VHH binders against q9y6x5. Designs and how they scored, part 298

Target 1, 379 residues: q9y6x5
Amino acid sequence: LPPKLLLVSFDGFRADYLKNYEFPHLQNFIKEGVLVEHVKNVFITKTFPNHYSIVTGLYEESHGIVANSMYDAVTKKHFSDSNDKDPFWWNEAVPIWVTNQLQENRSSAAAMWPGTDVPIHDTISSYFMNYNSSVSFEERLNNITMWLNNSNPPVTFATLYWEEPDASGHKYGPEDKENMSRVLKKIDDLIGDLVQRLKMLGLWENLNVIITSDHGMTQCSQDRLINLDSCIDHSYYTLIDLSPVAAILPKINRTEVYNKLKNCSPHMNVYLKEDIPNRFYYQHNDRIQPIILVADEGWTIVLNESSQKLGDHGYDNSLPSMHPFLAAHGPAFHKGYKHSTINIVDIYPMMCHILGLKPHPNNGTFGHTKCLLVDQWCI

## First folded at step 13 (VHH)

Design V83 (framework vhh_8dlx_2)
Fold by ESMFold2-Fast, scan of step 13:
Structure V83 (fold): chain B 379 residues (1-379), chain A 125 residues (1-125)
Amino acid sequence: as target 1 above (379 residues)
Amino acid sequence: EVQLVESGGGVVQPGRSLRLSCAASGFTFDDYAMHWVRQAPGKGLEWIGNIYESGSYFYNPSLKSLVTISRDDSTNTLYLQMNSLRAEDTAIYYCARGETVWLRSGEYQTKFDYWGKGTLVTVSS
C-alpha cells in the first residue's frame, strides 16, 4: 500500500502555547511521535504566504503569495484574502498535492487548506471543499476520512485547515490567559476527536499525521498604534497592504514618498525594496511593492482609525512569538523524539520523502528533518 | 424580539457633558459586543466605539478624548459619556449590537444585526 499523509493546520498556534497551557490529547499524540518545538516561518508571518510555503518549500519571493493582500504591477491585478481564485496568483510554484497527482497514480484530498480550491498548473485537488469558514471541524474531518478510505486512485495526501486559535488570538490577544485557555482546550479536544476518528476507521496505524501551524501571535494594544495618515497624505500613494507590514505603491516620486515615511515613527522600519534585509528573502518578486513598512512587534499601522486587534502576526520571522510548532505521528516518524527548530520550508521536502515523491526545486533542506524519520540516519 | 432603546438625548449647551443610555432586552446581553454610532444632519454614519462582552473597549480615534463607553451587565444597559460637547456633535445617536468577524488574513469586519431607533442630541445655546 502506498504511504499516506494527513497534514493538519491550526491557524495561529504559537509554539509556546504548548508550554503555558495543558494539551492532554496533543501530549498523547507527541508521546508516541515527534515534536519540533519551533518552526521558523517565512517573512511576512501571515496565513497565505506561510501555508503556501509549507506545501511548496519556497520563500514567498519564489512562490508568489507574498502577502494576504497583493498587487501585481505588470498585470494590474489585485489579490485579497484568497477571495481571488485566479490561478495567476498561485502558478509561480507547484504545491505538493499537484506533484502527488502528477508523478504517481494517486489522489489528493483537501478540507479548506489555502490554494486547494484553485486549479494550479491546470491541476486541482482530486477531492476538495470550497473555502467556507462556517463549515465545522467535524464536517471537514468527516470528508477527509471518507476520502482517505473510499478513493480510487487512493488518496495519499490530504490536508485539513482550521481557523483557530488565530481568530481568538486576534480578538483577545495571546496574554488573555482566561479566554485563550478556553480556546486552546477546545482545540485540544478537536485533536482528540481527530485521533479517535482515525482509530475508529482503522486508519491510525498506517497513516502519517502532521499537526502544525503557519505562524504565532503577539500582544497588541490601542496604545501601540502608528497612524500612517500623520506621515503622508493618501493622495501620494496607493496602499496595497496595511499592517503590520505596509505595502506602498507611490503615485509620485518614490524618493519623496520614502522621505515622508522614513522618520515618521520610531516603531516602524521603512525600506525601499532594494534595502529589504536579505535574511527576509523578501525582495525578488513583482508583487513586492517599491516601499515596505515593517512595524515593531506589537505595533499596529492604522489609517486614522482604531484597531480592534489585541493580537496580531506578520512581524519579523526571527521573533519567537511568530513561530509555530510541528508535531507528527505515524510509521515514518520516530516515537518520543523532540527536536528544537526547523525552517517552515523544510516541511515540503520531508513530506515528499515520506510520500516517495521527487520534490520540485525548493529552499528547504532535507537534512534538517532527517532525525524525525525512522528510515534515515541521524548524525 | 431583540430591543435596544436609547435615552438621555436632548438640547445641551456647548462645553457641557451628557450621558446616554441604551436599555437592551430580548437576548443575553453579557454575551454580545455593543456599539455606539451617530449620524449628524446631512452626513453619513460615524462609528463612535464599542465594548466587547469581555469588557475590552475601542474608540474612534477622533473621538477618544471626548467619549467613554461602559456597560452594566446586571441591568442590561450600555452607556455613552460625552464631554466638552460642540455644535458638530449634534446628531442622532444609535445603540447597536454587532459581531466582529475575524478573517484568516487577520483582518476583521463588524456586522450590525440590531439597532435602536436613536436619540437626538442637539448642541446649541
Scores: ipSAE 0.627, ipTM 0.815, lowest interface PAE 1.4, mean pLDDT 93

Design V84 (framework vhh_8dlx_2)
Fold by ESMFold2-Fast, scan of step 13:
Structure V84 (fold): chain B 379 residues (1-379), chain A 125 residues (1-125)
Amino acid sequence: as target 1 above (379 residues)
Amino acid sequence: EVQLVESGGGVVQPGRSLRLSCAASGFTFDDYAMHWVRQAPGKGLEWIGNIYESGSQFYNPSLKSLVTISRDDSTNTLYLQMNSLRAEDTAIYYCARGETVWLRSGEYQTKFDYWGKGTLVTVSS
């Protein structure tokens, strides 16, 4: 019987929510499994980039999904949340479901994980749902569990994506305890439903389940806005991405645009592409624009307008507020083990090991996750 | 049937204050974000601001110092308080119900589904 893995993402689940709110169902899951308290994500700390890093083990500059909004100057193609299905954007890496399907005729299943409704290297997830935010968690769960039980060749890798608590984190801000308590309780109830469904279907004892997220969330304010229109006229550049990391494509000399921007706000760092800090691993890709603006935590870049974002992410990946967690349960994992920190790129080689897949070259380090696994010796 | 009915408009002198009301019916008022939008003669629609069901308020930066939006969920009423009125504030003022849709990217879009018929405010001597 081949090993099976279900990878679940709750978008925008900040690690320290676990300390500030009660999660009875998640705590029961952790009690019989493992918890990684902090996962250090990749820069920029946004949804599409980090979800692709989880399943490829690569930094954004290597896998090519470098932002939620991208522009390719050669092909004149644009990438956005509403225009994300062109394989061109996804073809710089091989995600784990593609590798899974190409080894010994195994199947993959996906409920809306970013990229799973796109053919990548001419391979699409064996079973998938086209992205639609209005589809309930229950419908996504029903499809995933049906495919895990009723597929030939067998589904050995499955993914499940949910948009909360990210949407509510943006709307209310992570420091709104009353509203975030309601949202997080609902998520904990969904985790309870997930576990109950897997038990009822006889899947729980032989399935490895990872619950994780792509990033955290930090508090923003109408009092912390950077008006880019006060810095530079629109005629000098094309804006590719705005906030909190602005991607600037100059229409004139790059140095002239840089000089107009570099001293505009004390709450924003301005980088020429070659001067982007090496620790970000955000430099070696044509989709990274010639000038990048990085707002300080909690600051929002705007174009002479208000922002309704009371929470946001995309900031420096060294910030604890940007970090998600990872919890896991199943035959591959120890019971009752707690680990402090891993890198988000480390998840990929760990998942390859659990599934018996040979990983593609990646930026993860298997040694960082070996203490989570029963078949590994921890030193 | 969803209905939004604005009131409180009329002729007001420059420099004075005015409060507009919007009476909502036909839906659970406390579940929705509510907006104020205005249209000056011969101009397009100008968004004034909104108030979420949570009470969070957001304003057009050009108008933030001049207006305050509030709500009374017990009476299903939305308010717009306007101070230091100028001739350029002469407009039809609309109450609107709007949903803010949050995308995976973290960007948002506002969808207006119901509008009042508007109330005229004329700022003149």
Scores: ipSAE 0.655, ipTM 0.832, lowest interface PAE 1.2, mean pLDDT 93

Design V85 (framework vhh_8dlx_2)
Fold by ESMFold2-Fast, scan of step 13:
Structure V85 (fold): chain B 379 residues (1-379), chain A 125 residues (1-125)
Amino acid sequence: as target 1 above (379 residues)
Amino acid sequence: EVQLVESGGGVVQPGRSLRLSCAASGFTFDDYAMHWVRQAPGKGLEWIGNIYESGSHFYNPSLKSLVTISRDDSTNTLYLQMNSLRAEDTAIYYCARGETVWLRSGEYQTKFDYWGKGTLVTVSS
């Protein structure tokens, strides 16, 4: 039987939530599996970039989804959450579901993972759901489990995406213990439903399951706003992305725009593209704009307006508040093993190993994840 | 059967304060964010602010020092307190129920699904 893998993402699940709240179902999952306490994501610490990094093993500058809002000056195309279906944006990398379908004549299935409803290199996930936030977790799970059991060629790679706790993290902020406790308990119950469904269908013992997330969440405040309109007039630039990483396309001389911005706020770093820190791996792509602004943790960039975000992400990827976790269970994984940290780009080569796929060139290091796996020698 | 009924409008002298009320019925009031929106004669709609079910307040920055939004979940009532009224505050004031939709990007949009009929506030001597 070919190995099978289900990759599950709960958007915005900060690693620190695991120590501050009780997760009985997730803890039962971990007891007989593995836990990576922190996953160091890629910069920018946002949804579309990090979800694509998980499935390609590439930094954002390499896979081309460099932000949640992008502009291409040559084609004049715009990318956004509501305008994400043009293959142009996704074609700079090969995600694992495409590799799975092309190398082994196997099927892939997807319940709303970013990019799975788009043909990439003329290949779309064999089974997929068009993105619709109104579709319940149960309906997504029903489709995925049906496809895992009833497909020819067999589904060997499946993905499942859920929008929480990101939406509630933004609305309430991660420090609102009462509301976040309620939200996180609901997520733990969904994990319980997932495990129960897999057991009832006879999938549990032979399926590898990874539960992870794309980023964390930090507390924001109406007292921590950077008003960009106080720095520079709208006539000098086109705004491609705003907060907490602003992407600035100058309408006048780039140096003049930079000089107007560089000392505007002590809570924001201003970079010419060439001066972006090498550790971000956020420079070598035409979709990265000529000037980027990076707000300090918990600060929100606004255009002479309030922000309803009590939590946000997108900040420096060295910040623990931006880190998700990874938990996994199945025949490929040790039981009861805890690991401190991996890089989010390391997930891709690990998944390729589990599925027996040859990975495309990537930025991950297989050695970082080998201690999680039963068939590997761990130092 | 969702109904929003604004009250408390009328003719008010410049510099005075006024409190508007919105009585809500037909839904679980304490589960929803509520908004105030106004429209001055010959102008478009202007968002004043909102209050989440959690009690968190958000205001139009140009109005923040002049208005306060509050709610009483025990009576299903939304309030707008306005201070130092000016002639330019003359408008029809609407109570609205708005669902804040949080997108995958972390951006948000307000989907207004129910509006009151409005209450007229005229600031004139």
Scores: ipSAE 0.682, ipTM 0.862, lowest interface PAE 1.0, mean pLDDT 93

Design V86 (framework vhh_8dlx_2)
Fold by ESMFold2-Fast, scan of step 13:
Structure V86 (fold): chain B 379 residues (1-379), chain A 125 residues (1-125)
Amino acid sequence: as target 1 above (379 residues)
Amino acid sequence: EVQLVESGGGVVQPGRSLRLSCAASGFTFDDYAMHWVRQAPGKGLEWIGNIYDSGSKFYNPSLKSLVTISRDDSTNTLYLQMNSLRAEDTAIYYCARGETVWLRSGEYQTKFDYWGKGTLVTVSS
């Protein structure tokens, strides 16, 4: 039978949570597998962009999901959390489940990973669940394991997405030790449930499992707000995305809008699109707006309003607070190996290797992950 | 049965202070964010602020210097302290339970599922 891989994401799982809280189930998983302590994600450090980077191996400017809120000036289309089903937004890249289905005689299964309930290049995941936040982790796990065991052609690639600890990270902030310890213990229990279910179904020994996340979380405060209304009147621009990376579409001369914004706050950098730092790989896409504002870590951009976010993400991808981790277990992976850092775009070519798929051109480097794999020479 | 019962309203002179209370029953109070909302005569609902289960507080910026929200989870009670009352603060004040839904984008939406019947505050000389 062909190799199988289950890719699991716990949204907003900051890497250093592993050092500050106890995870007995996750630590047992890691003991017999591998741990990458930090995964350097792509800019901007947001949910939809980074989830799509994991499964395409591309920077956001290349795969086209450049924010959680987007606008396309040619088609006049808008993308948001409530309007994410148009294939137009997802068609600038080929995610791994599409490649998996089009190469060899294979199926894919998905429990709510971003993009899996959308036909991309006329191909939708063979088995999938439409996104619904009310569906329990247990129901998602039940469907995934059923599809892994009872499919023809066989499901060789499966994904599982869970919204926590991101939601609680936003609500409480990552420095609320009392509430975050409760939330993170529940997540560790879910990891225990996952492993137990796979063992009971006879899948554990032959299944490759990756547990990762899209980004971290940093502490915000009502004392660290940037009021955009104090910088510029609403009549001069259309706001495409707000915080912590604001996407500004000028209604007047771009230079005039830029000049009103550029020195408004010491805690925000203002860039014309062509001046965005090259290290972000966030410039070469029509969905990136003419002016981008980037708040400093822990600062929130608002429109003369309070923010109820005590934690947030989207900040500079060089910040350790924005980094998730990656843990993996299975026949493809070493046992008890710890690695310091990889780039989030490196996950895609590694997964293609495990599944025996030819990767589409991508920004990842297979060499960065080869030390995790038993069939590779690591020097 | 979920119940929210406001008390402490009445007639008060301009410039003075008033504290409103909301007694909650029929649910696990310490699991929910609680809100204060008011409605002045002939106007729409105006959100005053809320307090999370964690104790974190958020206010309407136009009211922030004039009000303080607090909670006592041991007695299932929500409070609104109002200072320097003005004629325009005349309104029915509602205690509300709001379920905060955090979207994958990191944005949030509040769904109000239970309201008290309100308590009238009249600021007049």
Scores: ipSAE 0.627, ipTM 0.820, lowest interface PAE 1.2, mean pLDDT 93

Design V87 (framework vhh_8dlx_2)
Fold by ESMFold2-Fast, scan of step 13:
Structure V87 (fold): chain B 379 residues (1-379), chain A 125 residues (1-125)
Amino acid sequence: as target 1 above (379 residues)
Amino acid sequence: EVQLVESGGGVVQPGRSLRLSCAASGFTFDDYAMHWVRQAPGKGLEWIGNIYQSGSKFYNPSLKSLVTISRDDSTNTLYLQMNSLRAEDTAIYYCARGETVWLRSGEYQTKFDYWGKGTLVTVSS
């Protein structure tokens, strides 16, 4: 029987939520599995970039999904949620479901994971759901479990994506304990439903399950706004992405635009593309704009407009508030093991190992995840 | 039947203050975010601000310190306090119930499902 893996993402699940709230179902999952307390994600700490890094093992500059809103200077194409199905944006990397289908002639299944409803290198997930936020977690879970049990060739890699707690993190902010407690309890109940469904269907003991997230969340405020219109007139640039990392395409001399932005706010760093810190691994791609602005944690960049974001992400990936966690259970994983930190790009080579796939060249280090796995010696 | 009824409009002199009220009925008021939106003659809708069920308030920054939004959940009433009124504040003021939808991109959209008929505020000497 080939090994099977279900990869689950709860969008915006900040790692320290585990310390500040009770998760009885998740805690039971972890007790008989593994926990990585912090996952250091890639910059920028946003949904599409980090979800694609999980399944490719690549930094954003290498896989090409460099933001949730992008402009490609060579082809003059624009990327947003409305056109995320153009394969052009996703073709700079090979995600694990494509490798799974082509290398091992197995099937993949997907419930809403970013990129899975797109043909990438002429290969789309064998079973998938087109993205629709109105589809319940229950319906996504029903489809995934049906495909895991009723497919030929067998589904060996499956993904399941859920929008919470990200949506509520934005709406309430992560420091709203009353509202976040309610939201996080619902997520824990969904984890309980997931485990119960897998047990009822006889999948639980032979399926590897990873529960993770793409980023965390930090508290924002109407008192922490950077009004870009106070720095520079709209006629001087085209705005590609706004907050908390602004992507600026100059309409005039780049140095002149830079000079107007530099030192405009003490709560924002302004970088020419070649001066972006090397530690971000966010420089070598045509979709990264000539000037980027990076807001300090909890600050929102606006264009003389209100922001209703009480929480946000996209900030510096060194910030613990931006870090998700990873929990896993199954025949590949130790029981009751805790690990402190891995890089989000390390998840891909670990998953390739579990599935018996040869990984494409990637930025992850298999050694970082060895101690999680029963078939590996870490010392 | 869901109903929103604005009151408190009328003719007001420049520089003065005015408080608008919106009486809500037919739904559980404290479960919903409430908005104020205005429309000046011959112009489009301009969002003034909202108040979430939690009490969190958000304002159009172009209005600066001109307005304050509040709610009284015990009387199902939404308020808009306006100070230092100018001629450009002449508009029909609408109370609206709205749901803020958060996209996976982290951006948001407001969907208004119920509106009052509006109350006219004329700032004139």
Scores: ipSAE 0.494, ipTM 0.758, lowest interface PAE 1.9, mean pLDDT 92

Design V88 (framework vhh_8dlx_2)
Fold by ESMFold2-Fast, scan of step 13:
Structure V88 (fold): chain B 379 residues (1-379), chain A 125 residues (1-125)
Amino acid sequence: as target 1 above (379 residues)
Amino acid sequence: EVQLVESGGGVVQPGRSLRLSCAASGFTFDDYGMHWVRQAPGKGLEWIGNIYESGSKFYNPSLKSLVTISRDDSTNTLYLQMNSLRAEDTAIYYCARGETVWLRSGEYQTKFDYWGKGTLVTVSS
């Protein structure tokens, strides 16, 4: 039988939550599987960009989902959480579910992973749910497990996305231990439900399961705001994205806009596109705007208003607060193995290896994940 | 039946302090975020600030040094403390219940579902 893989994302699950809270179900999963303690995500450390990097193995400049809010000046198209279904935005890369369906005549299934309800290179996930935040974790799980057991061609790659703990991380901030404890216990219970459902249906022993996330969360405050309106008048630019990475499209000379911004706050860096640090791999895409502002960790960029974000992400990907973890269990993985760090782009070639797929050219390095796998020699 | 009733308004002298109250009934008060909003004569609505059920507080930056929002969940009461009142603080002050919805992008939207009728504050000698 062909190998099967279920990829699960809990949005905004900061890696060090594992050290500060109890996760009995997740720890039982890890005991018989593997744990990567930190996953270094791509810049910018946002939901849509990093979810697409996981399934393509590409930096954002290469796969084209460069932010949660994007504008294309040629087509005048806008991308957002509520306007994400135009294939135009997704067609700069080939995600793993497309590769899975095209190489081996296999099926893919998706419960709300970003991009799975969009045809990409004329290929949509064989089974999918249109994004709807009101659909429960249980309903998503019921559909995924039904498709894993009752499909022809067989579903060999399945994805499951859940919005927490990101929403609560934004609302309460990661330092609110009382509220975050309640939220994270609920997530651990959902992981317990996932494992029990797979066991009950006879899927557990032969299914590879990866539990990961796209980014972490850092504490914000109303005492750490950068008011962009104090720097520059609205008539000089179009704002494409605001915080903590602002994307600025100048309406006047680019150098004049840059000069108005460059010394406005000691808590943000202002970059002309060509001056963005090479380590970010965030330059070579037309959707990256001519001027990018990057706030320091915990600082929020605003337009003469307050922010209700007590937690946020999108910051420098070198920050440990921005890092998620990866846990995995199944026939492809060692039991009881801990690994320190991988890059988020490394997940794609590892998943291709598990599924027997030829990866498209990517920025990941298979050697970084081989120690997790039973069929590899890692020294 | 949800009701929000503001009180504590009236004529107050410039430079003085004033505390407004909002009595809530008909719902589990400690499960909801609460907001203060004002409207000065001839002007639009101005958001003052809010307090989550967790106790976290957010303020209009223009007013942050002049106001404090608090709540007493045991008495189902929301408070707005105002200091150093100016003529420009003359307005009708509204209590409102608001739900903050967090999107997967990390953006948020506040939906106001219930409002009080307001209490008038006049800052005059």
Scores: ipSAE 0.682, ipTM 0.844, lowest interface PAE 1.1, mean pLDDT 93

Design V89 (framework vhh_8dlx_2)
Fold by ESMFold2-Fast, scan of step 13:
Structure V89 (fold): chain B 379 residues (1-379), chain A 125 residues (1-125)
Amino acid sequence: as target 1 above (379 residues)
Amino acid sequence: EVQLVESGGGVVQPGRSLRLSCAASGFTFDDYSMHWVRQAPGKGLEWIGNIYESGSKFYNPSLKSLVTISRDDSTNTLYLQMNSLRAEDTAIYYCARGETVWLRSGEYQTKFDYWGKGTLVTVSS
């Protein structure tokens, strides 16, 4: 029978939560599987970019989803939560579900992973749910498991996305132990439900399951705000994205806008596009604006207003607070193995290997994940 | 039936302090974010601030030094303490129940589903 893989994302699940809270169901999953303690995500450390990096193995400058808010100056198109279904934005890469459907005569299934409700290179996931935050985890799980058992051609790659703990991380901040404890216990219960459902349906022993996330979360404060209106007047630029990475499109000379911004706050770095640090791999795409502002960890950029964000992400990807984890279980994975760190772009070539797919050119390194796999000799 | 009833308004002299109250009924008060919003004569609505069910407080930066929001979940009451009142603070003050919806982008939207009828504060000599 062909190998099968279910990829599950809990949005905003900071790696350090595993050390500060009890996860009995997740720990039982890990005991008979593998744990990667930190996954170094791509810059910027935001939802749409990192979810697309997981399934393409590419840096944001290469796959084209460079932020949660984007602007294309030629077409005058905007990308956002409310306007994310135009294939134009997603067509700079080929995600794994498309490759799965095209290389091998197999089906893909998706419960709300970013991009799966969009035709990409004229190919949409064989089974999918249109994004709707009101749909329960239970309903998403029911659809995925139904498709895994009842598809022809067989579903070999399935994805499941859940919005927590990101929403609560933003609302309460990661340092709110009381509220975060409650939220994370609910997530652990959902993991227990997932495992139980797969066992009851006879899927558990032959299914590879990856549980991961796109980014972490850091504590913000109303005492750590950068008021952009105190730096520069709105008439000089168009704002494409605000916080914690601001994307600035100048309406006047770029150097003049840069000079107004460069010394405005000690808690913000200002970059001309060509001066963005090479280690970010965030330069070579037309959707990256001419000037980028990067706030220091825990600082929020605002426009003469308050911020309701007590937690946020998008910051420098070298920060441990921005890192998620990866746990996996199944016939492809060792049992009881712990690994320290991989890059988020390494997940894609590993998944291609498990599914027997030829990966598209990517920025991941298969060697980084080989020690997780039973069919590889770890040196 | 959800009800929000503001009280404590009236005529007050410049430079003085005033505390407004909002009595909530018909819902689980400690599950909701509560907001204060005002409307000066002939002007639009101006958001003053809110307090989450967790106790976290957020203020309009223009008003932060002049107001304090608090809540008493045991009595289902929201408070707005105003200090150093000015003629320009003359307005109808509304209590509103809000819900902050967090999008997967990390952006948020506040929806107001219930409002009180308001209480008039007139700052005059």
Scores: ipSAE 0.705, ipTM 0.866, lowest interface PAE 1.2, mean pLDDT 93

